# VH-VL binders against q86i44: the designs that were tried, part 18

Target 1, 197 residues: q86i44
Amino acid sequence: MSGQNILKCKKCQLEITNKIITNHNSDTFHEQCFVCKLCSTPISDPYFTDKETGDFYCAKCEVIRNDQSKPLRESLGFCSLCYKYFRQNEDILTIDLERYHIGCLKCTICKKGINNEKYYREKMTSKLSNYCCEDCFEKVDKCNGCNSMTLGQTLLAMGKNYHANCFKCFKCSEIIKPNSPYSINKQTNTPSCQKCN
Short names: E, the ipSAE of ESMFold2; O, the ipSAE of OpenDDE; V2, 0.75 times the mean of E and O plus 0.25 times the DockQ between their complexes.

## First folded at step 4 (VH-VL)

Design e4 (framework fv_pamlectabart)
Fold by ESMFold2-Fast, scan of step 4:
Structure e4 (fold): chain C 197 residues (1-197), chain A 124 residues (1-124), chain B 107 residues (1-107)
Amino acid sequence: as target 1 above (197 residues)
Amino acid sequence: EVQLVESGGGLVQPGGSLRLSCAASGFTFSDYWISWVRQAPGKGLVWVGEINPDSSSTNYAPSLKDKFTISRDNAKNTLYLQMNSLRAEDTAVYYCARQTYEVTFSGDRYFDYWGQGTLVTVSS
Amino acid sequence: EIVMTQSPATLSVSPGERATLSCKASQSVSSYVAWYQQKPGQAPRALIYGASTRATGIPARFSGSGSGTEFTLTISSLQSEDFAVYYCQQYNSYPLTFGAGTKLELK
């Protein structure tokens, strides 16, 4: 019935008939059996094995499961900055609908944690943003083109700071790219690209 | 003028599928997270799910994640909701709604503009 | 998931009066609460966000307050166009959730 040449899942001990996952020890698993215990995603290197239970944990979840201070709220997942689960009675901060512990997002100006109070953000890219607290918002420099805050890298042009997409030709409204030549109308103090001059 | 216009609703049999569209105009569509929200006749609002600006992330209400798929075509300024395995309890007006994003605003992500909705009726 | 509980289900008031609508979260949502107005046959309209900030174009008679788990929408000096259903919504955690609504009706 069962022979030594039958492919069996090391975790559940049942025969593998569909898709075979093999680890570095040449152990074989069902796809659904070689997953992280906490986040249920397929295992990829590096990963950790609990010696008592045989359960697998991805690198992020291994850090999370070693924090035993309070019961985990596993259904909420984990903080996108520190990779630790949310605990019972813990307030969370949501930005771009990613979840963060209170205080994991730091104000760029004063360096204190943002405590689920009013905060302001500067979008750099779809994946990157800079943040500041309400108290620091009034103190930050503004973009000369849009009059919105500047927390990160800016384009310095005509002695003023601009977001990259806010420095535009006065005549054609096209963005003047970094290191591109432009001219200044001294009477209006407005920039013009080379095509419009 | 910011506008969102839903279309594609109608009568569908239980177990059927339907694809809804939401045409956006008056703003840079590719800069915003957009959600689908539904409302059964005489009932309240229920969040269905959302998609980020570049389509790399989608989130769904847990009860709906196996039935509904959200996608977008930024070149056409259009959002889609693919609805499969429809049941009577999926009968609702489906709204697309834009989530606020502004550099100088606090981290608030509420629904600042809504479409007029499109009615989906699942009838046996 | 966070449950948003609105009360009362129906509030009967006369024009010129003040209406106070309650919204309670099953756990803290900090200040991440929005209020929406919906008239029959129409899409919802944003009124308040961040618990207390009025959305663009919203009259001063609408005000919001609260933090944590207890939130209030106040409409002072009611106008005839204010009779509608009002929904609160939290956007602090997934899934995003709405209250069941409070219907503001003419007495």
Scores: ipSAE 0.000, ipTM 0.452, lowest interface PAE 15.4, mean pLDDT 78

Design e5 (framework fv_pamlectabart)
Fold by ESMFold2-Fast, scan of step 4:
Structure e5 (fold): chain C 197 residues (1-197), chain A 124 residues (1-124), chain B 107 residues (1-107)
Amino acid sequence: as target 1 above (197 residues)
Amino acid sequence: EVQLVESGGGLVQPGGSLRLSCAASGFTFSDYWISWVRQAPGKGLVWVGEINPDSSSTNYAPSLKDKFTISRDNAKNTLYLQMNSLRAEDTAVYYCARQTYEVTWSGKSYFDYWGQGTLVTVSS
Amino acid sequence: EIVMTQSPATLSVSPGERATLSCKASQSVSSYVAWYQQKPGQAPRALIYGASTRATGIPARFSGSGSGTEFTLTISSLQSEDFAVYYCQQYNSYPLTFGAGTKLELK
């Protein structure tokens, strides 16, 4: 009955009675209609629209769908950083079961591509790592808990640098969180959490 | 404390088959490419082949590709070498060796830790 | 395949001396050469990688140099524990290949 005040989804042309999504052109959509065609994730700027089909693609999936480096072998897959397919006979860098094109890794310090040089890695979590090139490696400090390099944020405790998960109670091995109280054993010069004190 | 321990070696007759195991501990086994390297008594080191972390890729020395198969079980932290159609020339100590993937780009890795080896003797 | 040629096959030296071991590749391997030490009855131990970088825990008396086709391992001021067989390995191209080894023995 209220023709002029009815919001219609531009994608499906049906009335919007739930949450509405509005784009930069003031077009309105159902939440479920303003999603990436390939990954089904809700769209956010920037995004791309296929002129023939009207389908939407997020920035990541637009790169994937336009990649002309389509693999000749089913198992080749695509790069975890740039999201473009691997070509047959292409050299692939594999780290923690993720695959990368040579040159897609960037040094955290100098931002240069690590495709023609040795690289060094700092593992921050099971799924996140920082990398640096050989030229920058000698300039980075080491974590006093695990004795590996530090490229990201560190905890300063007892005058030493630690990865957040490497500053542990000497007695119970539990992580001592930033700004949590701890004591120092005078004989061993080791930290103890409040519970083990 | 990285450890690699090979097992399964022994005496086998020509034409026979044998499966070697390499038990890993002290590191996240599923993050590393691992190789098999062999050494005949009194001779030098010879690369046999390698396997990637998720088992989707294997590479072999060309002369050994049809004879040997490398596999791994990440849940058991164990690497395997299946050896078929064995001949006297295959008599060697077989080592498993871990590759340092963080040092070089794709395909360019050296061996940072080695097991103690297991002796395979092919003789009648 | 790339052939790695080590020379000499055997080097006789005394403790305190300097030992120089040679490794030549049949084709350029850039800097992708590693050196390993093997003592009788033991597994190989990594000494050098990338032609010139010492592996963790390796004493400063061990040094590597070279690029392309010519590589050298130098051991300054030899210690008694350094008498072993040394292997070079290229990891630039498949198949991965090792030299035949240089045996460092007491004079």
Scores: ipSAE 0.000, ipTM 0.428, lowest interface PAE 17.9, mean pLDDT 78

Design e6 (framework fv_guselkumab)
Fold by ESMFold2-Fast, scan of step 4:
Structure e6 (fold): chain C 197 residues (1-197), chain A 124 residues (1-124), chain B 111 residues (1-111)
Amino acid sequence: as target 1 above (197 residues)
Amino acid sequence: EVQLVQSGAEVKKPGESLKISCKGSGYSFTDYWIGWVRQMPGKGLEWMGIIYPGDSDTRYSPSFQGQVTISADKSISTAYLQWSSLKASDTAMYYCARQTYEVTFSGDRYFDYWGQGTLVTVSS
Amino acid sequence: QSVLTQPPSVSGAPGQRVTISCTGSSSNIGAGYDVHWYQQLPGTAPKLLIYGNSNRPSGVPDRFSGSKSGTSASLAITGLQSEDEADYYCQSYDSSLSGYVFGGGTKLTVL
């Protein structure tokens, strides 16, 4: 009998004409077909295969998938901090594409969960951020340079608090680093770096 | 003040590679995600993916994963969208857009500033 | 079909009120994700019109308003003007797709 002598993707059953991925069972896949179903990351050992669907799961996502807590709202996904599914009537907090149970995201100052209140975010310099609840926001110091909240360590200069990157020379706009000398123009109450004195 | 400026229109043949750009100015480029959105002639908007220039964390729409590459060079405040091999079906207007959110309970992201668009025409 | 469903067109006369619906599902609007709206004038890039269900950016007149209920959202335009003639898109986030979704767009014609 004449057979078809072509490599087919085990996942989608279509011909593979470009990069071939081979697993330890010698099964072949398109690169885009050998990814984790939940996080879309390319598969690497160890991984798991759903027997009914043929879908793949990385080790982290297999734990999430096999969680015994199977609420009615599985389509909402799971909390990014505790990895538990959201339940039928549960409100959720969404920040930067990630979902959280109300209370899983903690205030940096008081350590209580952020609930059905306004929250405040320290200005983002990277994708990592500090958060605080409304009650703590009333009590937190502000940066004198950008007038935004400060949740971490600050630079104390001219009797005021600054984020490290917010204490700048008035003349050249260069950041005045901690323990670097600077001058104060008494008439305008503005700092100048050593080179602009 | 805040501005996103995209590279000029491109006319290409199937199989050619292409890299288009989106330059941000008037804000801290590393503090905002940049998204790419496709609009085929006479059709609606389709989200392709986003990148956080501060650490190059990139997230793709399932429809575009493996079809394009999104990158950024934070030293020149520029994001990129790249094809290794263009197809006639890639003919479209491509927009870049800055993503932000309101400091509220939900924190859901939206696109507040958009580039002017880059028209890519792939002739068959 | 788009994941978010909008009517393909709506029309009205100057001074009238029109509404544009955006219908989602339990994985997006029904999951509690905000709805944002964009206006695209002919030959131009989209512009943010409404964010966070009902908030207006600086420069957007109060004739434009947004609302959200259950799995759906609506954009209302009162006192319709000829310069409102444009395509309007809703946008949210979808957990099943792990990404942003746009509605199919609604073309508003001012008669």
Scores: ipSAE 0.000, ipTM 0.465, lowest interface PAE 14.4, mean pLDDT 79

Design e7 (framework fv_guselkumab; at its last look DockQ between E and O 0.04; V2 from the best seeds 0.00; counts 0 for: pae E 14.7 > 2, off the site)
Fold by ESMFold2-Fast, scan of step 4:
Structure e7 (fold): chain C 197 residues (1-197), chain A 124 residues (1-124), chain B 111 residues (1-111)
Amino acid sequence: as target 1 above (197 residues)
Amino acid sequence: EVQLVQSGAEVKKPGESLKISCKGSGYSFTDYWIGWVRQMPGKGLEWMGIIYPGDSDTRYSPSFQGQVTISADKSISTAYLQWSSLKASDTAMYYCARDLSGYEYFTIRSFDYWGQGTLVTVSS
Amino acid sequence: QSVLTQPPSVSGAPGQRVTISCTGSSSNIGAGYDVHWYQQLPGTAPKLLIYGNSNRPSGVPDRFSGSKSGTSASLAITGLQSEDEADYYCQSYDSSLSGYVFGGGTKLTVL
């Protein structure tokens, strides 16, 4: 309620309304924001801060992230998610022309690292996808329009889940966009866009 | 079920423009990358570029950047390859092909379905 | 010049085993990118034969198999048949070119 008495997380700059973590500099953080970027373990001294991103690293992970066997590693490229070089003969996960270490991509549902043979994806854009492991795939809701999995945000229409591009007019087959008016034929339980009414 | 159908053979003179097509059917056209591959007479396969029809994100081989334009019209499930000014060296068979990378399954960038090819002959 | 190197030709008699090699470098196969194989029968479009180093699409006989080691991959065809006479292409991805790369192709002749 009172300006400037609101505690904000130094990392994400959002209000802290639950547990407050305070570091040796008297900076305040959400519990989930004061963790090592690489191993997700709660931070304790000694720790290191990346000057450009503000991300924290425990002592162990700071050594790992600074492992720079150049120039061989530069020729092998580096992971698009963690920005560490690939090792010679290392298995590499490749998605939409970007390269990743095995395990750098996490299942959206269970948060475990996944292997390339067992990854299922929901493509959001050419550059953004949600992923899940095989075990979680069986539990995921399916889109009522295309019968494929839904991991991210879905359109809830007529009591069913749809990908945004899968909710279509029964009469003209054009996509009914979110917040666009449509009517329901109660006898067939099918949607129609405004111009097909 | 899945099918890519390409436009018919073309006979052109150097300097003319050309746009050939590749129509997808039997799948969600906007959820797969479409690639273009050239095969000159008696020679091997050369990747030219790819497009994601859902947002028109297009990537070109360095050898073909600036030589051709790849585009797509998702309303009619059709991808295009076009030249502003043809050269005799453009004489080749041109294939479109769908990237095996799908909406639901993580794959490693190979072409699972191919069009029948469009033969382009450029001669004076 | 193709980025991936294949022998220009290979031959065998019916019933024999033939192997087609595909040699890359540290920026493609050696970087861990998978190798895929295509069969092109005379006068037809290429057809996916092997994907992800060793996987067969539905309808491809198990006498076709793929493998990868280091900077190279190979396609093995056992029980060679006359209808296997075709051009075979390997394909991978190259990080230095940021794109798909094909081998030069191998013409298989069944004697």
Scores: ipSAE 0.000, ipTM 0.457, lowest interface PAE 14.4, mean pLDDT 80
Fold by ESMFold2, look of step 7:
Structure e7 (fold): chain C 197 residues (1-197), chain A 124 residues (1-124), chain B 111 residues (1-111)
Amino acid sequence: as target 1 above (197 residues)
Amino acid sequence: EVQLVQSGAEVKKPGESLKISCKGSGYSFTDYWIGWVRQMPGKGLEWMGIIYPGDSDTRYSPSFQGQVTISADKSISTAYLQWSSLKASDTAMYYCARDLSGYEYFTIRSFDYWGQGTLVTVSS
Amino acid sequence: QSVLTQPPSVSGAPGQRVTISCTGSSSNIGAGYDVHWYQQLPGTAPKLLIYGNSNRPSGVPDRFSGSKSGTSASLAITGLQSEDEADYYCQSYDSSLSGYVFGGGTKLTVL
């Protein structure tokens, strides 16, 4: 017998005096030694063992370790939002030369992902847009300044919705910010900033 | 050790509400999607929906949209499946399962760890 | 019924080879999405058997293998053993449903 039934960790060869982790071959390990080689996640089923090194890999990291399609993956490019590479034959949402995973973009109103279904876009800058799914589009209010969708934060002024940058002085066309005073021309129902009255 | 531990079996009447839980441990709970899968007695596996606890992004199968609510409390590493009004046809085994994160290098879309299941019985 | 089609049952004697098919469409397997396989022993939760079409987790015997071609995938089991008696499910992703899809399951009987 081995005397006091001393168990050694197969990974580090040192005695195990606390929690003992056992694999399907009855090998024993320290809890901290039975971890994925790449991500250090504690190993549980399913996992992989490299026959030459004895290293363990979780399912995710086994895919990464054995990815023979790396050159192709790099040629396919990556998502402009999450910056993860595309896989071959993946459905890709392309908007103005930008490419996205299906579902990485979300509806501004309901926060559900855009799923390669009908969608509507409100372009805010050359690099930034709000998006709207079909169901929410039918319900969205329009800006009373520019007559396009109001998907993001809105300003309620004169009893109507406006984009933050669409509530402008009628005389000088400068933006009237929410905490700025303004006057209303009653005959035209148009706002004027303090400088123009 | 990665584990998903589900709440215990439930016996309910039609019209009652129910919330069952799935507690994840041994990994970064907010970095992986958690899915819910139904198995009706004597039938196969049906995907119900999935949640990313990191930002609460939730996706539903068309068959279950509006029928259940999937949620998570990341402060206690727990995902939930809930009904506002149970039907007898909701009698089934319900599994939670971990998927790989959508933030990872690859989108694998497989369930690598499963909970033990929660049997829900709804009868008059 | 299910989006992915599997035979409802297959059988074989110990030591024989069996295959389980999984047939999809252009919106799932035919679009290039991976196929995964799960084994469900009687009275237990499903367990990942094959992922990414053909990869085996540690502890899964090498007599299990997977492949994918066109709109279909296949699970092969060689050297059939009595402990292989279980239900087997294929799973993929479907872009038209924007969701995960399972096959209807195949009951494997070892004679």
Scores: ipSAE 0.000, ipTM 0.469, lowest interface PAE 14.7, mean pLDDT 81
Fold by OpenDDE, look of step 7:
Formats: sequence, structure tokens, C-alpha cells
Structure e7 (fold): chain C 197 residues (1-197), chain A 124 residues (1-124), chain B 111 residues (1-111)
Amino acid sequence: as target 1 above (197 residues)
Amino acid sequence: EVQLVQSGAEVKKPGESLKISCKGSGYSFTDYWIGWVRQMPGKGLEWMGIIYPGDSDTRYSPSFQGQVTISADKSISTAYLQWSSLKASDTAMYYCARDLSGYEYFTIRSFDYWGQGTLVTVSS
Amino acid sequence: QSVLTQPPSVSGAPGQRVTISCTGSSSNIGAGYDVHWYQQLPGTAPKLLIYGNSNRPSGVPDRFSGSKSGTSASLAITGLQSEDEADYYCQSYDSSLSGYVFGGGTKLTVL
């Protein structure tokens, strides 16, 4: 009887019969067991484990715990860019639930610190977002696809800049990938993918 | 000032045991991870493992798991790297380094202070 | 082979701009882990140059800058100086290996 090495969840000690989650310590968990104790969000790296209870905490919730447990630090969390803990007397900029020291977040164009809520954000497909200050906004080129500002890497086609996902076939609306063949309608100056040609 | 001071150069034969040290000063030793990094002659940097002296939580690179032992003595602010049986292939420079993550910084897994290195030469 | 890929060497003349690339994968840089950079002068220990993709420690001049996009990162050096001749390493974390990972290193020569 080949003793099938039953994989057990390190958290609940029960057999794992479905998706196996493996952490950076090679421990295995049920998907539903590897969640933050405070917010119930699936755990992603980095995460923290309570030594007494064995409970997991996401990065955001861990910061909250540390603030409560370490009053001497007078910490209000940490900056999402420089990672230094905030102090009570420090000015903080909050954008999309992320917190920054004043000056840490910078304009992509002029590199000045974003110090107030007067900023513009470029929507990216990645978690990375580019920011533009109010002073630079008028000088920034706009995507020919979506008419929003282009701050990061763009595709140049037909003399115009596009976000990667904004360069689409005029006929079928499929995204034309970089270096993929496409045709240009001379009348409308619009691209068509190979399938629609 | 934060400093990591490593033990001196070692010349050993294959099969011998070795324990080298890294002493931290100028900061709370128990509040920061200490990593070990190998650099073979003329080669790049290789992460070996890391220890948190506060509770002796230790993590190893898969490549070095079972090959070395990392430990720490918090009473004297010292981390250790040791071999039970050296090989000629263990000839390298070994660095200890403090992870930036700790008392003032969120976990970011970057090494902000480095020891001067310990040269280990293993030859027959 | 190093998990992160760097060019083995780059060169530039004094005053020029040089860039060093660091290419990872979906299990490290692409997974959202930060990239850090180290400078190693000849015969010395590595020194932290950039942390958290683009942050400079105290003492590092602003002519050094870091960026990250997708599965890759880049170190840029403007106003290249003779003292910049060194080995440069990128570093991140890899979830599949459960550990810190370094690039193979890039030797920068100042012509």
C-alpha cells in the first residue's frame, strides 16, 4: 500500500485535497487558510506570522499591529516608496489607500515631489502607475487611443503615441501587439490587424 | 555608526570544519535580519541564508540548505556561518549583511550594511 | 546561472549616461517584488546603491537612479565618473525559490 504522503495544511492540520498554497518556508496550506487574520485577504508576500497564535497578517495589517504594539515609535505606518515608518509629526500624502511621505512620490516629467492632491495619474496595466503634477499636465502628450496622458512606455504608430493596450484594430477592436503586422487605412488613418485585412 | 565586523581570513583543508563570525554594532542587533552572501573568486553574489537574531528564525537558500549552518548569539551581537566538512569548492569570499528591514523600515529585503568579508581558502 | 539577468559588461566615457538592465521573471520582479542595486568597487564589499526600485540611501548621489517595469529593472548613471568603475548587482526576491536572488553582475568600465 504505497502510503500516499497526505499533504496537510500547516494551519488547520487537515488534508489538502484542492489547491495547495506553498509559502516561502515551504509550508503547505489550504487556499482558505492562508489569509490575513484581520482583513481575510489572501496572503501575499511579504506577510507576517504571529508567534503565539500562528495567525497570518498581510503587510498592511501588520503595520497596524506594529503601531499598536510599539507606542514608543509613534508610527502611523510606512511609506509605500521609501518604506520608512511614519512618525506622528510627519506630513503624509494618501493616494488610493497608499501613503507616502511628502516628496517621495514624484512627477514622472519634472521629478518634483507630489505634495498635494493636485495630480494626474496614468492608468497602467501593471501595478505601477505614473504620476504627473499639475504644472506638467498640459505639456504631456496624450494617447491617440484613449486621449489620456502618456507618461510611461508608449507605442509609436502612425506618428502618434499609444498605450500598449490602446493600439487596437479598427475593425475588430483587438489589441495589436508590438511588432505585430498591421495595415493602415489611408483615408481614416486607422490600423487594422492582419486578420481583418 | 552601524558596523558589521567579520572574522579574519581562513585557510583550511578539505574535510575540516569551520565557523566564521559577524559582529554587529551601532544598532539593536536583535531587531534586524542578518544574511550571508557567498562570492566565489571572480564570480557574482549568491545569497546563502538569513537569520533573525531576536528569535533565531533562520531561512536558507535551497542551494545551501543542509550545506551550511547559520546561527546567532544575541548576547554578543554575533552571527555565525559554519561548515561541518569543507570542500575545495567552498573557497570564496563570504559576506554578512544587515537587511534594511527592521525597526525603522518595513520589510523590503535589501541589505544596507555589509561586513568587510571573510576569505575562506580550502586547498589540499 | 543567475535568476536575474544582467549584461556582463557596459562601458561609457566620462560625463556620459549609461544604463544597466536587470531582467527577471513572473516569479520575482514580475511578481511585484522590489529591485535593489549594489555597487562593488574593486577589492571591496558591496554597497547598497538603490533600494525599493528607486530610492537612494544617504550619501548616494542623484546621478544614480533606478526604475522598474514589468519583469525588468534598470539602473541609470548620468554624468559618469571614473570612480563609478565597479561591478553592479541587481537583487530581488523570488517566490519560486523562496529566497533572495541576485543578478549575475555587470562590470562597468569608464573609458
Scores: ipSAE 0.153, ipTM 0.661, lowest interface PAE 2.1, mean pLDDT 86
ESMFold2 (binder alone), look of step 7: mean pLDDT 93; pTM 0.953

Design e8 (framework fv_nisevokitug)
Fold by ESMFold2-Fast, scan of step 4:
Structure e8 (fold): chain C 197 residues (1-197), chain A 124 residues (1-124), chain B 108 residues (1-108)
Amino acid sequence: as target 1 above (197 residues)
Amino acid sequence: QVQLVQSGAEVKKPGSSVKVSCKASGGTFSSYAISWVRQAPGQGLEWMGGIIPIFGTANYAQKFQGRVTITADESTSTAYMELSSLRSEDTAVYYCARQTYEVTFSGDRYFDYWGQGTLVTVSS
Amino acid sequence: SYELTQPPSVSVAPGQTARITCGANNIGSKSVHWYQQKAGQAPVLVVSDDSDRPSGIPERISGSNSGNTATLTISRVEAGDEADYYCQVWDSSSDHVVFGTGTKVTVL
């Protein structure tokens, strides 16, 4: 039967008046309705559809999604310490691309939970950090080279504590490694490596 | 040292969209958050949103929700901000800025490096 | 909606002290950051976490934060301190970055 054809978006069921996106099943969508749920990029083949939600996922995000054993109803992510998903409207602590529930992150010294209050971090490696609250920061030994906290293992040189990367030659600024010989200028109380003597 | 380099100035018509890029160098792109902040002529700073590239998750200011999209491409160390349905009041300098985590983190949502800014002019 | 209120302008004579306030309910429970913006330039971080100075920022610039008021103090003001100054916090309840209204510092 003849009549006027109206194009509707399969995802939102509203009329499409401008740009039309068509998938391999000849279904039509608004441009903003045909995007990956996790990365928000426009969908292209191959892609995947969640049967229950109708949400689309690109090939990369489908792999990521399948590594999670829990149903994905909201893309809120999960805590890096307890590996449980965040709840809607929950305050999240984000440090160096890792997310934590408020209270999961604890002071290394006193073991009390760190919330959205003041705290201090000592970065040990690109992936690892030690944290402490403000009260403990005042009591912890400081690195003699950078005046920041010394948590974990430190170098003891010239009777003082240093982070491994903070004990440097005064003349060339190269790091003086453990068991490497160095000299002390007694007038300036500064170290120099053997090459700069 | 860390540098953020933004794309050049744009002149757009009302109702169109603009996409501004921000290329990071001198640091690990994926280990930091990138935010977008705009400033209309003679006005103050206004946060639009930010993204954590490795998670692909973006967070938007309520005023721009539905019009702004922030994305990142880790392979090119580039973040993007796309603003749609442009109005004359969207005429502004748009900045990208990097969030880093240093000694204290109760204030880890501050911006230590800023791009040079991109002027977007919306005129009929 | 959490808002940071700053005076629109502050005038100060060279060598004197300028004080820029940033007001909000219970702002002392948050960490306040400050940015300096000179004409035609991008903002520059001058104070982080209430009172910490980034490398390269003069000791004349300091910050404090308690109760309902955070303050940026510029002592021994120089002509080069003339700029717009913005305070900033992160509001955890909304997960939003909030900037102050800005203060134009004029050195007369």
Scores: ipSAE 0.000, ipTM 0.415, lowest interface PAE 19.1, mean pLDDT 76

Design t1 (framework fv_nisevokitug)
Fold by ESMFold2-Fast, scan of step 4:
Structure t1 (fold): chain C 197 residues (1-197), chain A 125 residues (1-125), chain B 108 residues (1-108)
Amino acid sequence: as target 1 above (197 residues)
Amino acid sequence: QVQLVQSGAEVKKPGSSVKVSCKASGGTFSSYAISWVRQAPGQGLEWMGGIIPIFGTANYAQKFQGRVTITADESTSTAYMELSSLRSEDTAVYYCARGPSYEITVTFGSYFDYWGQGTLVTVSS
Amino acid sequence: SYELTQPPSVSVAPGQTARITCGANNIGSKSVHWYQQKAGQAPVLVVSDDSDRPSGIPERISGSNSGNTATLTISRVEAGDEADYYCQVWDSSSDHYVFGTGTKVTVL
């Protein structure tokens, strides 16, 4: 048969026989090889790759590694949006692994800065996320496919709002594209694409 | 296909302001930073600042702080650069350029993959 | 204020190799990007992250970066390579994009 389909870890160049991790460039890794060099946690976007060593760094550890600020007794890193260093005793917003100055991150709906208050994130397939403040959260529509907020463009189908990638055929799970024909099962209230009836 | 299309050439008097537009197509506008880079006649490239449209926040080079304002309108996929208190030294071609996505840190992956065609702004009497 | 110094001009004959340097203290610790700008046109990214070529850029164009000097190399030069070339880095100490002074490549 065939011995040519060897899947190798890009980091260590050894065969992958167990779980495979794939990044956005379609590179494959052992689960234990796709981790941050400094904190040893599994890598998730965004991340940095050191071009000389091939080591990975999560967003938080990369900020710390590159902080050259002498005014800080302990490095607090810099804002992921405005790229200025944090000061001692300054309030910092941490969303996922990224840090922001108060006021740099804004609510998508009301455009006011997201300060030391509760915030909510829209689940996105894109790498950038939409955020909103507590006051706007209760007023915003939710996607009926993923049950998350709809801060961006939505598809109106079956009298409900969906993210474009969340309106799927219940029989084959393929995305039903905008303006594509579909049928509804009146008893289950589920959509099916033309190929599935 | 990603394209950045800028507004046309402008002739302005000293002391006035100019607002240049940059319309993006063929990609997700909100997912990428848009920067403005200028080039005076016969001179090199100079970064002025940039914006991440989804957050509506802008970063400016210290040299232009107080005179430049960069904004974005996600509904029209258009970024704007307004420069006030114009002087003859501001005569230049102004470019918009797509910077790194949120996943590419400014520390190591910071480059411009697509550029607008440029807008000539002439400041004279 | 971090500055990238390039030679003002480089002259090269067709078929030969042009080398454009970009000098700065410890530039080898930074990622260097290169742009080609033809007369009356916008810059075009030709090398990213020291040595990566964007899709559509010919293999004749390559980059390297070590110590205090980054270099853009254009082998088998063609008339169409005549342009201004700029190197560029992000300086994390000043939170600033820095462009080189530019090099005019003339094909004889």
Scores: ipSAE 0.000, ipTM 0.418, lowest interface PAE 19.8, mean pLDDT 76

